# Designs tried in a protein design chat: VHH binders against q9c0y8. Part 31

Target 1, 316 residues: q9c0y8
Amino acid sequence: MSASHPGILHEYTERLVAFELVGKSNVTLTSNVTRSLLLFVGGLGDGLLTVPYVQELVNPLDEIGWSIVQVQTQSSYIGWGTGSLKRDDEDLHKAVDYFLHIGGADFSTRKIVLMGHSTGSQNVLYYLTQSILPNYLIAGIAQAPVSDREAAYQFNGKEKTKELVDWVKAEYLDKGLGNDVLPRSKVENFFGEVPTSANRCIDLTDVRGNDDFFSSDLSADDFAKTFGNLKEISGSTAHSQLILLMSERDEFVSPSTDKAQLLNRFRESIRPTTSNSSLSGIIPGATHNVGPKSSPEALKWLINQLITALRSFIDQ
Key: E = the ipSAE of ESMFold2; O = the ipSAE of OpenDDE; V2 = 0.75 times the mean of E and O plus 0.25 times the DockQ between their complexes.

## First folded at step 13 (VHH; framework vhh_vobarilizumab_d1)

Design E5R (at its last look DockQ between E and O 0.91; V2 from the best seeds 0.67)
Fold by ESMFold2, look of step 13:
Structure E5R (fold): chain B 316 residues (1-316), chain A 121 residues (1-121)
Amino acid sequence: as target 1 above (316 residues)
Amino acid sequence: EVQLVESGGGLVQPGGSLRLSCAASGFTFSEYEMAWYRQAPGKGRELVARITSGGSTSYADSVKGRFTISRDNAKNTLYLQMNSLRPEDTAVYYCARYTRTWSGGKYYDYWGQGTLVTVSS
């Protein structure tokens, strides 16, 4: 059965929207210019209301004066196949700029946190470490920061993934056809029905492709270029906090991967070290999107970590 | 090893009926959306009917009201009841499994060998 979800649809730039879910207080970002927000970006295939735990965050966040806002980018739904992290980053900066100025909000009072699920975690890390645009986020939260390349290895095989990469480079990239959509019959076991450009395929599946932030076989030097490069908040000497939340039973992470060890390697690479939040952790019993197959305590744990983090930002 | 084995095809007169079966093995059948496709000589494969893991069905316009897709999860079997058959229904009929990749895209990852249905006087 479908349900109604009360909220405000914001057009943050031409034809791109963000949906602010409304909690029991009925307070919104438009009605309260000092209210803070958690801006949420999903992963591949996601859009409004597709990540199951988002609805459960509405009232807990409302109780502490935060709105949760689901952002739609050009990459939402099937749009990711012809997109890039850079394009996503540009969309997200437009959304942040919109919310900084809505309702006459005072930047020094309103806080903005960017939270990403799955490949949305690459969006978070890119925003905080690789973007050439000014940073106005007090924190980033990456839930299920999973390697797309290692997922391809797990589900399609490492050798078959390398063969795809080599074929795409030879037939498309070397010929200047990086923006061309790949033939579905050649790539459907990786990307299904989603139209996928040669460049996007390489970004996701090649060693050190543009999305390749979380692979377990990356070196400390690789992590230094990403995790080790958090930007200052514009107009400040402070840096964003970074919170990493892995799902304990994530079906897109190889059973052979030691998640605690991998998380520690990410965290040890964070610079400045003061950005390495102690609230990072592994969500007990959680599937990739903390969905219905998760242990009952998973959602409660996630909510507790988020509330603890968001409360701590009010008095900064 | 995933296997899909069709049966029940044959020669039938216009207006007649046939029931196709697809025996599935090597996977948890109840968790997958399944489909029947057909391919007439010299044509591409055409979706006939689809049934979700939860039992919801959809049909090509050309077969609505005449064909019924169903599944028996206890027997790991997909069925296609074909009534009021017409000469244009002549084709090889394929059973297919529909799934989602690690990237979230959907496609048919396994196909049976097919069973021939001929509708002729």
Scores: ipSAE 0.548, ipTM 0.818, lowest interface PAE 1.3, mean pLDDT 93
Fold by OpenDDE, look of step 13:
Structure E5R (fold): chain B 316 residues (1-316), chain A 121 residues (1-121)
Amino acid sequence: as target 1 above (316 residues)
Amino acid sequence: EVQLVESGGGLVQPGGSLRLSCAASGFTFSEYEMAWYRQAPGKGRELVARITSGGSTSYADSVKGRFTISRDNAKNTLYLQMNSLRPEDTAVYYCARYTRTWSGGKYYDYWGQGTLVTVSS
């Protein structure tokens, strides 16, 4: 990976930026109003150029007429500690709106796909299913959708996680102090140096918390409320496609979890059924972020899968 | 079991030198970022120096140019070379392991017992 990448830094709203990574063709979203856009959002701790495979996508996507933009939200880097999926969704809508209109583009012609990594997958699913605002996204791609709650179980222990949740509820939420930041000395083993609000703690670690989309212990009814509730594309009767791409060697998924089975449970819950893409799958040999410890074929597989998906969307 | 054991502390005159060691056991030492902290009487614990698993170092302004943090992965040992010591360097020095949480945040999850360094004429 290079230390730098050529591109255009956009201010899509006050004090928030998005970075358009420019490919070899030098075509930009501004120079071509019909240019298609893959809008990328990272997970907890991510910002700009923090996900290693993003730079590797630029030229392959450029060759097929797609630009990739990495969006910085208020939750980027350490901002997630005091954030929410709702706040994230608001930021993402602003980004989508900005890029729909940049360069004088017609929102009816520019194709936009939202891609999320890790906790960004919650953002993707939230945008497609729970958003109260119109969306212009033709598809969502969730890469490495993992349960933060179950990650906490794996790293800190299930019982310790429950103790944390109970304590936060009793000492903060029950007292109307959900927006207070938790003492670092009490929660640093869960959140490290990141200032984390009581509400955010509960969102991430409580059963059926606001971010609890991908946990393996959720019921079919739970999945029906999320995967089963994809919204129509604004101005159309069509529905967005949802592509789920799990990492085969995801270190945040328990070794006892059958990833293939879990993926199938997700896919079977997708409604309408036409939104369930056949391109969902498991990235072979991939760690969570398809990083350097992944097998050599992992990145190639991801790139090919994305290209196939994005080409199919242009023909629609 | 993870253990960190500091050694090398003692009494030294101003302008003198001292080398602290931290013996690590119970984990793959080479994979972790490590740090030295110190706590003077009546003061809070403060970062002195840190070293990543890759060997990148950083220092508190108060010790830059005088202290050097290093590691020997083969010996599972962290070092702090302290030169040009001053009375204000008097403190208990602690070794700490830095780790990443599931959420991506980092924190020091293990500490040594500390070793006392006294700088006095």
Scores: ipSAE 0.638, ipTM 0.891, lowest interface PAE 0.5, mean pLDDT 94
ESMFold2 (binder alone), look of step 13: mean pLDDT 84; pTM 0.835

Design E8T (at its last look DockQ between E and O 0.86; V2 from the best seeds 0.64)
Fold by ESMFold2, look of step 13:
Structure E8T (fold): chain B 316 residues (1-316), chain A 121 residues (1-121)
Amino acid sequence: as target 1 above (316 residues)
Amino acid sequence: EVQLVESGGGLVQPGGSLRLSCAASGFTFSEYEMAWYRQAPGKGRELVARITSGGSTSYADSVKGRFTISRDNAKNTLYLQMNSLRPEDTAVYYCARYTVTWTGGKYYDYWGQGTLVTVSS
């Protein structure tokens, strides 16, 4: 048994697609050049319609003149295992550029917000801390900015994770085999069936690996290099806003981690200070992806925060 | 400690029936998808049947209509009813627990020791 979800499939670059969900107004990014969008990127294993709250955002956003677009990257589904944060960023830049221009729009009329779930949160932070930002990317939203390394510690053990890292470095990286896929039988308790390269394994599980933005044992100096390094919007005196939304009952965060304190540490590191949005917070009763095990109020809280944020980005 | 213990194997004639059991302990059985695998002499392990935590089932083509997987969550027990047995069903049958890693990857993290089923005249 399947369901239909109405929308427009966009090919934003050769062989990569994004899905614009269409709300009750039937207004689309192609039909209205002043319509703005929330561009959504999921986490490990995610693809079209896998993050349960995305469908529920369609009509609330539609009512305020925003589309939600789910982007597929080369890392979607199982592709992440042989990908990288940098490759994802390249795909996302192409998507942002495409959606700026569809329907004849340009940067003067269309605003774009990049939102990420889970490891999509690393995509958001990476995007905002790279070189000069497009003049139409006004905010990033990171939902469930969770440490992959600390999740590995929680579920596989710190010692076992360190053993994996040491083994991969010795047998692959030191031999110039960083792009090789690791033997499934050796790593299935971390990555299951997903073909995973040596480089990707290190990015996710090593201390200060390329994806290691959110670990609670990182220092203020570590956070200054990321949260403290938001780039200027090109051709503007402004910076993008950064909104951080943690899930209160996130199953991938250790019970010993004080989420409120960690969120505060992230937020205190944000520079410029004007990019530190007061709409950041902890979603009451939410599981990692705000799924069915969440308290009923979790989704409503999330919707209200997003609507408040998106309205604030419109000068009317 | 997670344990899976199979029982009910034995020698049976072609056309006969057997019921395999897998006693599970050390985890919340009702939350996990479970499977039966088999390994014939000189071959790798192959899926026979699986059952989700919600009770949905699937079967290998070679056993469809003859084998039935089921579970009793109150007794923490997985079953395989095997009817119309054939010589090619001869194998060691394993109970396995299915899980999803923190990365969303899927695999079987615990296996029983197996129970031998021999189908011969």
Scores: ipSAE 0.546, ipTM 0.809, lowest interface PAE 1.4, mean pLDDT 92
Fold by OpenDDE, look of step 13:
Structure E8T (fold): chain B 316 residues (1-316), chain A 121 residues (1-121)
Amino acid sequence: as target 1 above (316 residues)
Amino acid sequence: EVQLVESGGGLVQPGGSLRLSCAASGFTFSEYEMAWYRQAPGKGRELVARITSGGSTSYADSVKGRFTISRDNAKNTLYLQMNSLRPEDTAVYYCARYTVTWTGGKYYDYWGQGTLVTVSS
């Protein structure tokens, strides 16, 4: 991976930026109003150029008329500790609006797809199903959608996680102190050095917390509330497509979990059924972020799958 | 079980040298970032030096140029070479393992019992 990438830094709202990675053609969203956009949001701890495969997508996407932009939200880097999916969604809507209109474009000329990595997958699903404001997205792609709660179970233990949840509820939420930051000395084994609010802790680690979309122990009714509730595209009766791409060797998914079965459970819950893309699947040999420990074919598979998806969206 | 055991502390005159060791066991030592901390009487615990799994080092300003952190992965041992010691270096020195949580957050999850270094004439 290169240490740098040519591109354009955009201020899409006050004090927040997004980085447009420019490909070999040098075509930009500003120079071409019909240029399509893949808007990319990372997971916990991510910011700009922190997900390794993103730079590898630039030229393949450029060749088919797509730009990729990495968005920085208030939750980027260590900001997630005091954030929420709702706050993230607000930031993402501002980003979408900015890039929809930059260069004189509008919803009739520019196609936008939202792609999320890891916890960014919750952002994608939230945007498509629970957004307050209209969206201009034609599709969402969730790469490595994993349960944060179950990750905590795996890394810290189920019992310890429950103890944490109970303690936070009793000492903070029940007292109206949800916005207080938890003492590092009490929660650093979960969140490290990241200042984390009581509310955010509960969002990530409680059963049916606000971020609990992808846990394997959720019911069909739970999935119906999220996967089963995709919204119409603004100005259309059509619905956005949802593509789920799990990593075969995802280190944050329990070895006891059947990923294929879990993926099928997600897909079967998608409503309307026309939003359930046949392009969903498991990235072969891929670690969570399709990083260096992945099989050599993992990145190529991801690129090809994305190209196929993005081409199909333009032909619609 | 993860264990960190410090050794090499003692009494030394100003300007003297001392080498601390930390013997690690119960985990794959080579995969972890390690650090030395110290706590002087009446003061808080402070970072002295850290070394990544790849061997990159960083130091507190107060010890830069005098102390050297190193590791021997074959021996599962962390070292702190202390030269040009000063009375203000008097403290209990601790070895610590640095790890990453599932959130990507980092923290020191294991500490040794410490070894006392006294610099006095």
Scores: ipSAE 0.663, ipTM 0.906, lowest interface PAE 0.5, mean pLDDT 94
ESMFold2 (binder alone), look of step 13: mean pLDDT 83; pTM 0.829
ESMFold2, look of step 19: ipSAE 0.482; ipTM 0.773
ESMFold2 (binder alone), look of step 19: mean pLDDT 83; pTM 0.828
OpenDDE, look of step 19: ipSAE 0.661; ipTM 0.904

## First folded at step 14 (VHH)

Design E10S (framework vhh_vobarilizumab_d1; at its last look DockQ between E and O 0.85; V2 from the best seeds 0.00; counts 0 for: pae E 3.1 > 2)
Fold by ESMFold2, look of step 14:
Structure E10S (fold): chain B 316 residues (1-316), chain A 121 residues (1-121)
Amino acid sequence: as target 1 above (316 residues)
Amino acid sequence: EVQLVESGGGLVQPGGSLRLSCAASGFTFSEYEMAWYRQAPGKGRELVARITSGGSTSYADSVKGRFTISRDNAKNTLYLQMNSLRPEDTAVYYCARYTVTWSGSKYYDYWGQGTLVTVSS
């Protein structure tokens, strides 16, 4: 019932891997030093092959000379429960450094785009605006940039979420136990079976927690510190492009949220304004991960936006 | 309002058989993974069997080969066929619905009131 996927497993640092899916041309990042890549990071719970559209990108990208690479970080699968955006950023920078140089490549011959799905979108924004490490990405793409805090409000209620936050602060953070895993009986309706640290709980569910980039109740000043702070590409005067792709039927976004208005608020905050891609938009008929319950047109639309963007980065 | 109502419990002799039913309402039953749990006197709840929306099943080791979980999506009903019953199967049996958290992790968000199964001679 399942299929094999040909590719190259790269050990980009000790114990961490990325999988380069190989398309019909059989050209790879090792075999062609000018070949560019889309580095893909999933969201909470994701790992290799869990985001359904990634497999469908292989041949369209191959036709325009791009590899798609699925990166595994320490936060992949259940590892996110005791992780952080900072730890993820360090892993992703190691992956970028690795791919920048394999086969004898360098930035002048190879372009790298980081694409994130769901909380992978927080990874993209963190990389481009908060990281203290050098930026070598020509662009970041955030698909389904959803507020974790507002999703928790939707599923569990705002007051219950605040009660959890207050309890975790009092019983863990105030006692210096931020790295301790929370008891499942207290948090299962928020985090299910995933072991989750006190610090991780706060990062995801507190107002202005470390992951809280996309909440609709954040101010223009909040967005100025993130969207308004795109970094230059190292060794260049150019800045990375930022593309934001919301899913029209995203089940983790409240039906009352005006996605077009929220997207506009994000985009208006982007600085420099030259980083604000016109390819941002709302994927018609798409569920959160553009899965099988999406309208048939959703995947085609996504693929067309991606190939339009990736072609433009080579032509520049 | 989500409702799960178990029925079919009762007194049965060792070696006997019993079929439990769980009538579901207030949600699209066919889209959810469902499970049976049981709780013996003085013990915590334990998993007995589960069935995905697509019909795949799994069982606790203690009931494998004796119990069969099934579902009828047209009738919004979950079943547990219990054969070769033993005194240690005596418990209150609960129907439960699986769902996912906002983070995509699974848990059980609704439980029935339970139906008592007593296995004794």
Scores: ipSAE 0.242, ipTM 0.629, lowest interface PAE 3.1, mean pLDDT 92
Fold by OpenDDE, look of step 14:
Structure E10S (fold): chain B 316 residues (1-316), chain A 121 residues (1-121)
Amino acid sequence: as target 1 above (316 residues)
Amino acid sequence: EVQLVESGGGLVQPGGSLRLSCAASGFTFSEYEMAWYRQAPGKGRELVARITSGGSTSYADSVKGRFTISRDNAKNTLYLQMNSLRPEDTAVYYCARYTVTWSGSKYYDYWGQGTLVTVSS
């Protein structure tokens, strides 16, 4: 069913927008310079209100003095097919800058947490570890951090995925055609109707591709380059907190994968160790997006975990 | 193994009616969106009708009001009732299963072999 949601549409760039969902208190980021925000970025295919649990966060967060903002990037909806983590990161930095200053706020008055769902988790990690731009996040939250590569293995088969990668490398990348869009007839079983560039295909499906952060077959050295390399918060010697929230019944993670063990591998790799939040965990009974097939308790758990996290950041 | 087998095609006069069937097996039929496509001689394959797992239907403009897509989940069968047939409806008709990729997008992953419908005087 279609529904209306109160909020404020922010033009954080000339062409991109972010939607602040307004809670019962009617307090906004513009009306209160000290109000903090959870900046939310979805995964592949996501845009505004495409992740079901987001709307359920509005009032609980509002009650504790936090706004939730959904950001549209160039990768939103079908834009991911021709995007990159680097491009996304640039958009996200523009959003962060906008919200840090809106209403006359500054870096000291407003806290921003970036929460990513699914492939949004790669955005979170990239922002905190690989971005060449300054870090202004107090924390990052990666919800349902899954390997796109391993998802492809699960859905399409490992061998077919490798064949795709090899073909794309040979026919496109080796020829300097990385920006070309792949023929739909050749890759629709991976990417559907979404126009997908050769580069993006490789980012998502190649071993140690640019988006390959969460694969279970990665080495400790691989994790050290990502989880183990959190940047300082700009203007400080402090580091952002990193919270990892996996879904217990994530349909994009192989049933043979021990999620608890994998999560521990991620957490143990986080550097500095002070950034490894004790609030990381597995959402009980949750599907990938904590959607309708999840246990009724899954959403409640997520909300409580977020509230706990966000309160802790204000006390710092 | 997933299988889709079309039947019911044949020769019919203009203005006539025909009912196509697609027998599905090897998967939980009720959970999938299904579609009918057709390919006329010398033309590309085109969508004729689509039906979601929930029963919502959509049609190409060229067949709207004349064709009806339906499904019987108990029989694992997809149907296409074709009324007021025209010569331009002559084509091989295919049933297809629609599924979601790991990337969240959808595509037709299985097709039948097709059944020929010829509308001629």
Scores: ipSAE 0.663, ipTM 0.908, lowest interface PAE 0.5, mean pLDDT 96
ESMFold2 (binder alone), look of step 14: mean pLDDT 84; pTM 0.831

Design E22Y (framework vhh_vobarilizumab_d1; at its last look DockQ between E and O 0.82; V2 from the best seeds 0.65)
Fold by OpenDDE, look of step 14:
Structure E22Y (fold): chain B 316 residues (1-316), chain A 121 residues (1-121)
Amino acid sequence: as target 1 above (316 residues)
Amino acid sequence: EVQLVESGGGLVQPGGSLRLSCAASGFTFSEYEMAWYRQAPGKGRELVARIYSGGSTSYADSVKGRFTISRDNAKNTLYLQMNSLRPEDTAVYYCARYTVTWSGGKYYDYWGQGTLVTVSS
């Protein structure tokens, strides 16, 4: 059923918006310069309120003095098909800048945590590790950080995925046509009705593509280039915290993959080690998006974990 | 193995009626959106009707009020009741399963072999 949600719609760019969900206290980022925010970005296909657990976070976060803001980027909904992590990062930086200053706030008065769901996790990692723009996050949270490449392997087959990659490279990238949209008839089994550029296809499905952060077959050296390369917070020698939250029953992770082991591999790669949060873990009984098929305790666990994390950041 | 098998096609006079069936097997039928497509000679394949997993339906303008898509989940069968048939309805009719990819995009991943419907006096 359709529902209404109270909140503030923010125009953080000329054409993009972010929605601040307002909790029971009615306190907003505009009315309180010391109010901190969890900036939330979804994965492929996501827009505003498409991730079920987001609305469940509003009041718990509100009670501890945090707003939750869901950001619309150019990649929202079907926009991801022609997007890139770089483009997303630019949008996210604009959002961070906007919310950092709205209401007269600044970096010293307001804390921002970026939380990404699914492919949003790549955005979080990219922001903290590869972005050429300044880092103003106290922490990043990657929820359901899964490999799109390995998801393709699982759903479409490894060989078919490789064939796709090879074909796209040969017919598009090698010819300088990376920005061309691939024929739907050729790639719909991977991307459905979403117009997808050659470059985006490769980013998501190629070995060590631009989005390939979480694949289980990556080497320690690969992880060192991402997890092992967190940037300093701008104007400081401090580094952001990185929290990784995997879903125990993530349907996009192969059943043969030991999630606990994989999580440990990610965590052990985090540098500096001080950024490796002890709050990383596996959401018990959770499907990918902690949706209806999850165990009843999954959402509660996620909420408690987030509250614990966000409280700890205010105390710093 | 996923299978879709259409039946019920044949020759009918203008104004007549026909009921097509699509027998589904190899998957949980009730969880999928299904559709009927048709392809007339010399033309492209076009959507005729769609039925969502929840039972909602959508129709092409050309068949609205004349065709009805339905499903029996207990029998794993998709139906297309075609009334007031016209010569322009002559085509091979296909049933198709709609599914979601790992990327969240949707597409028809399985099609039946088709059944021929000929409307002629």
Scores: ipSAE 0.685, ipTM 0.919, lowest interface PAE 0.5, mean pLDDT 96
Fold by ESMFold2, look of step 14:
Structure E22Y (fold): chain B 316 residues (1-316), chain A 121 residues (1-121)
Amino acid sequence: as target 1 above (316 residues)
Amino acid sequence: EVQLVESGGGLVQPGGSLRLSCAASGFTFSEYEMAWYRQAPGKGRELVARIYSGGSTSYADSVKGRFTISRDNAKNTLYLQMNSLRPEDTAVYYCARYTVTWSGGKYYDYWGQGTLVTVSS
């Protein structure tokens, strides 16, 4: 069903936008009051309004003085197939910089929380671990931090995935053709009709590919390079908080994977230890994107966790 | 196990009609977009018509106004009513299921065996 949604379209850099949904208060990031934001990044194939719970967050967050903003990157929709985590990170830094510098002269500097769904979770972890953080980026939230490689194993088969990886390396990467788009007939059961580069395929499906942060067969040493490497905030000895929210009924996680154990392994690897938020958890009854097939309480649980977190970032 | 089985093809004169059926099993039929494709001799497969789970339809320009795609979710069956048939409609007609991969990419993951439609004098 089609609908209209009131909001502000922010052009945060040339050709890229972020959409701020307007809540009942009609207060926005451009109003003459202090207002903080949850900057939301979707996963593969996502764009504006594709992750069903985002619209449901508008009014709960509005009541505590937070806007929710959906960011469009070059990887939104089908753009991910020829992208990379690095390119996404560059887009997200531009978005964060934009939002740190809009507002009236009479209110304080806002807080920013970066939240990602699915592969947006890789974007969040990458953002927090690559370079010193901007002064008011205070937390990252990763909802459904799922291994793309293990999803490929589950749905396409481990042997077929390894065969594809070996073929792409031999025929493309070893020949300097990493940016070339793969033949659709070779990859459509992995990526559908999305034009997908050799590099992107390897990033997503190879053991320790550039996106491979969440696979259950990674070691503690592997996690130390990511979860163990959160960067400090500029001008401070403080570090951002990291909140991990797994979906209990995530269809892209093998039923044989112990989600609680995996979550614990991620959390135990977080350094500095003070960045390991106690609000991490497993969303009861939730599907991957907390969609309509989720239990009735899944969305309520998610909202309560987010409100608790965001309120704590403005309280003492 | 997903199965798609087409039927209803045959020989028909120009201007005639045929009704194709596709019996679906092994999945929740009502939740999927379905399509008819055709493959003429010496050609690749081409889209004829599609129907979304909500009932919206789309047609190739060459068949608009002559062909009607429909579905019966209670019987797990997809249909193609073909009227005003022309010799250029001669092809093997395939039923296909449209889906989304784990990566969010979209494609047709299951195809029927095909049913031959011949439009000839």
Scores: ipSAE 0.505, ipTM 0.795, lowest interface PAE 1.5, mean pLDDT 91
ESMFold2 (binder alone), look of step 14: mean pLDDT 83; pTM 0.828

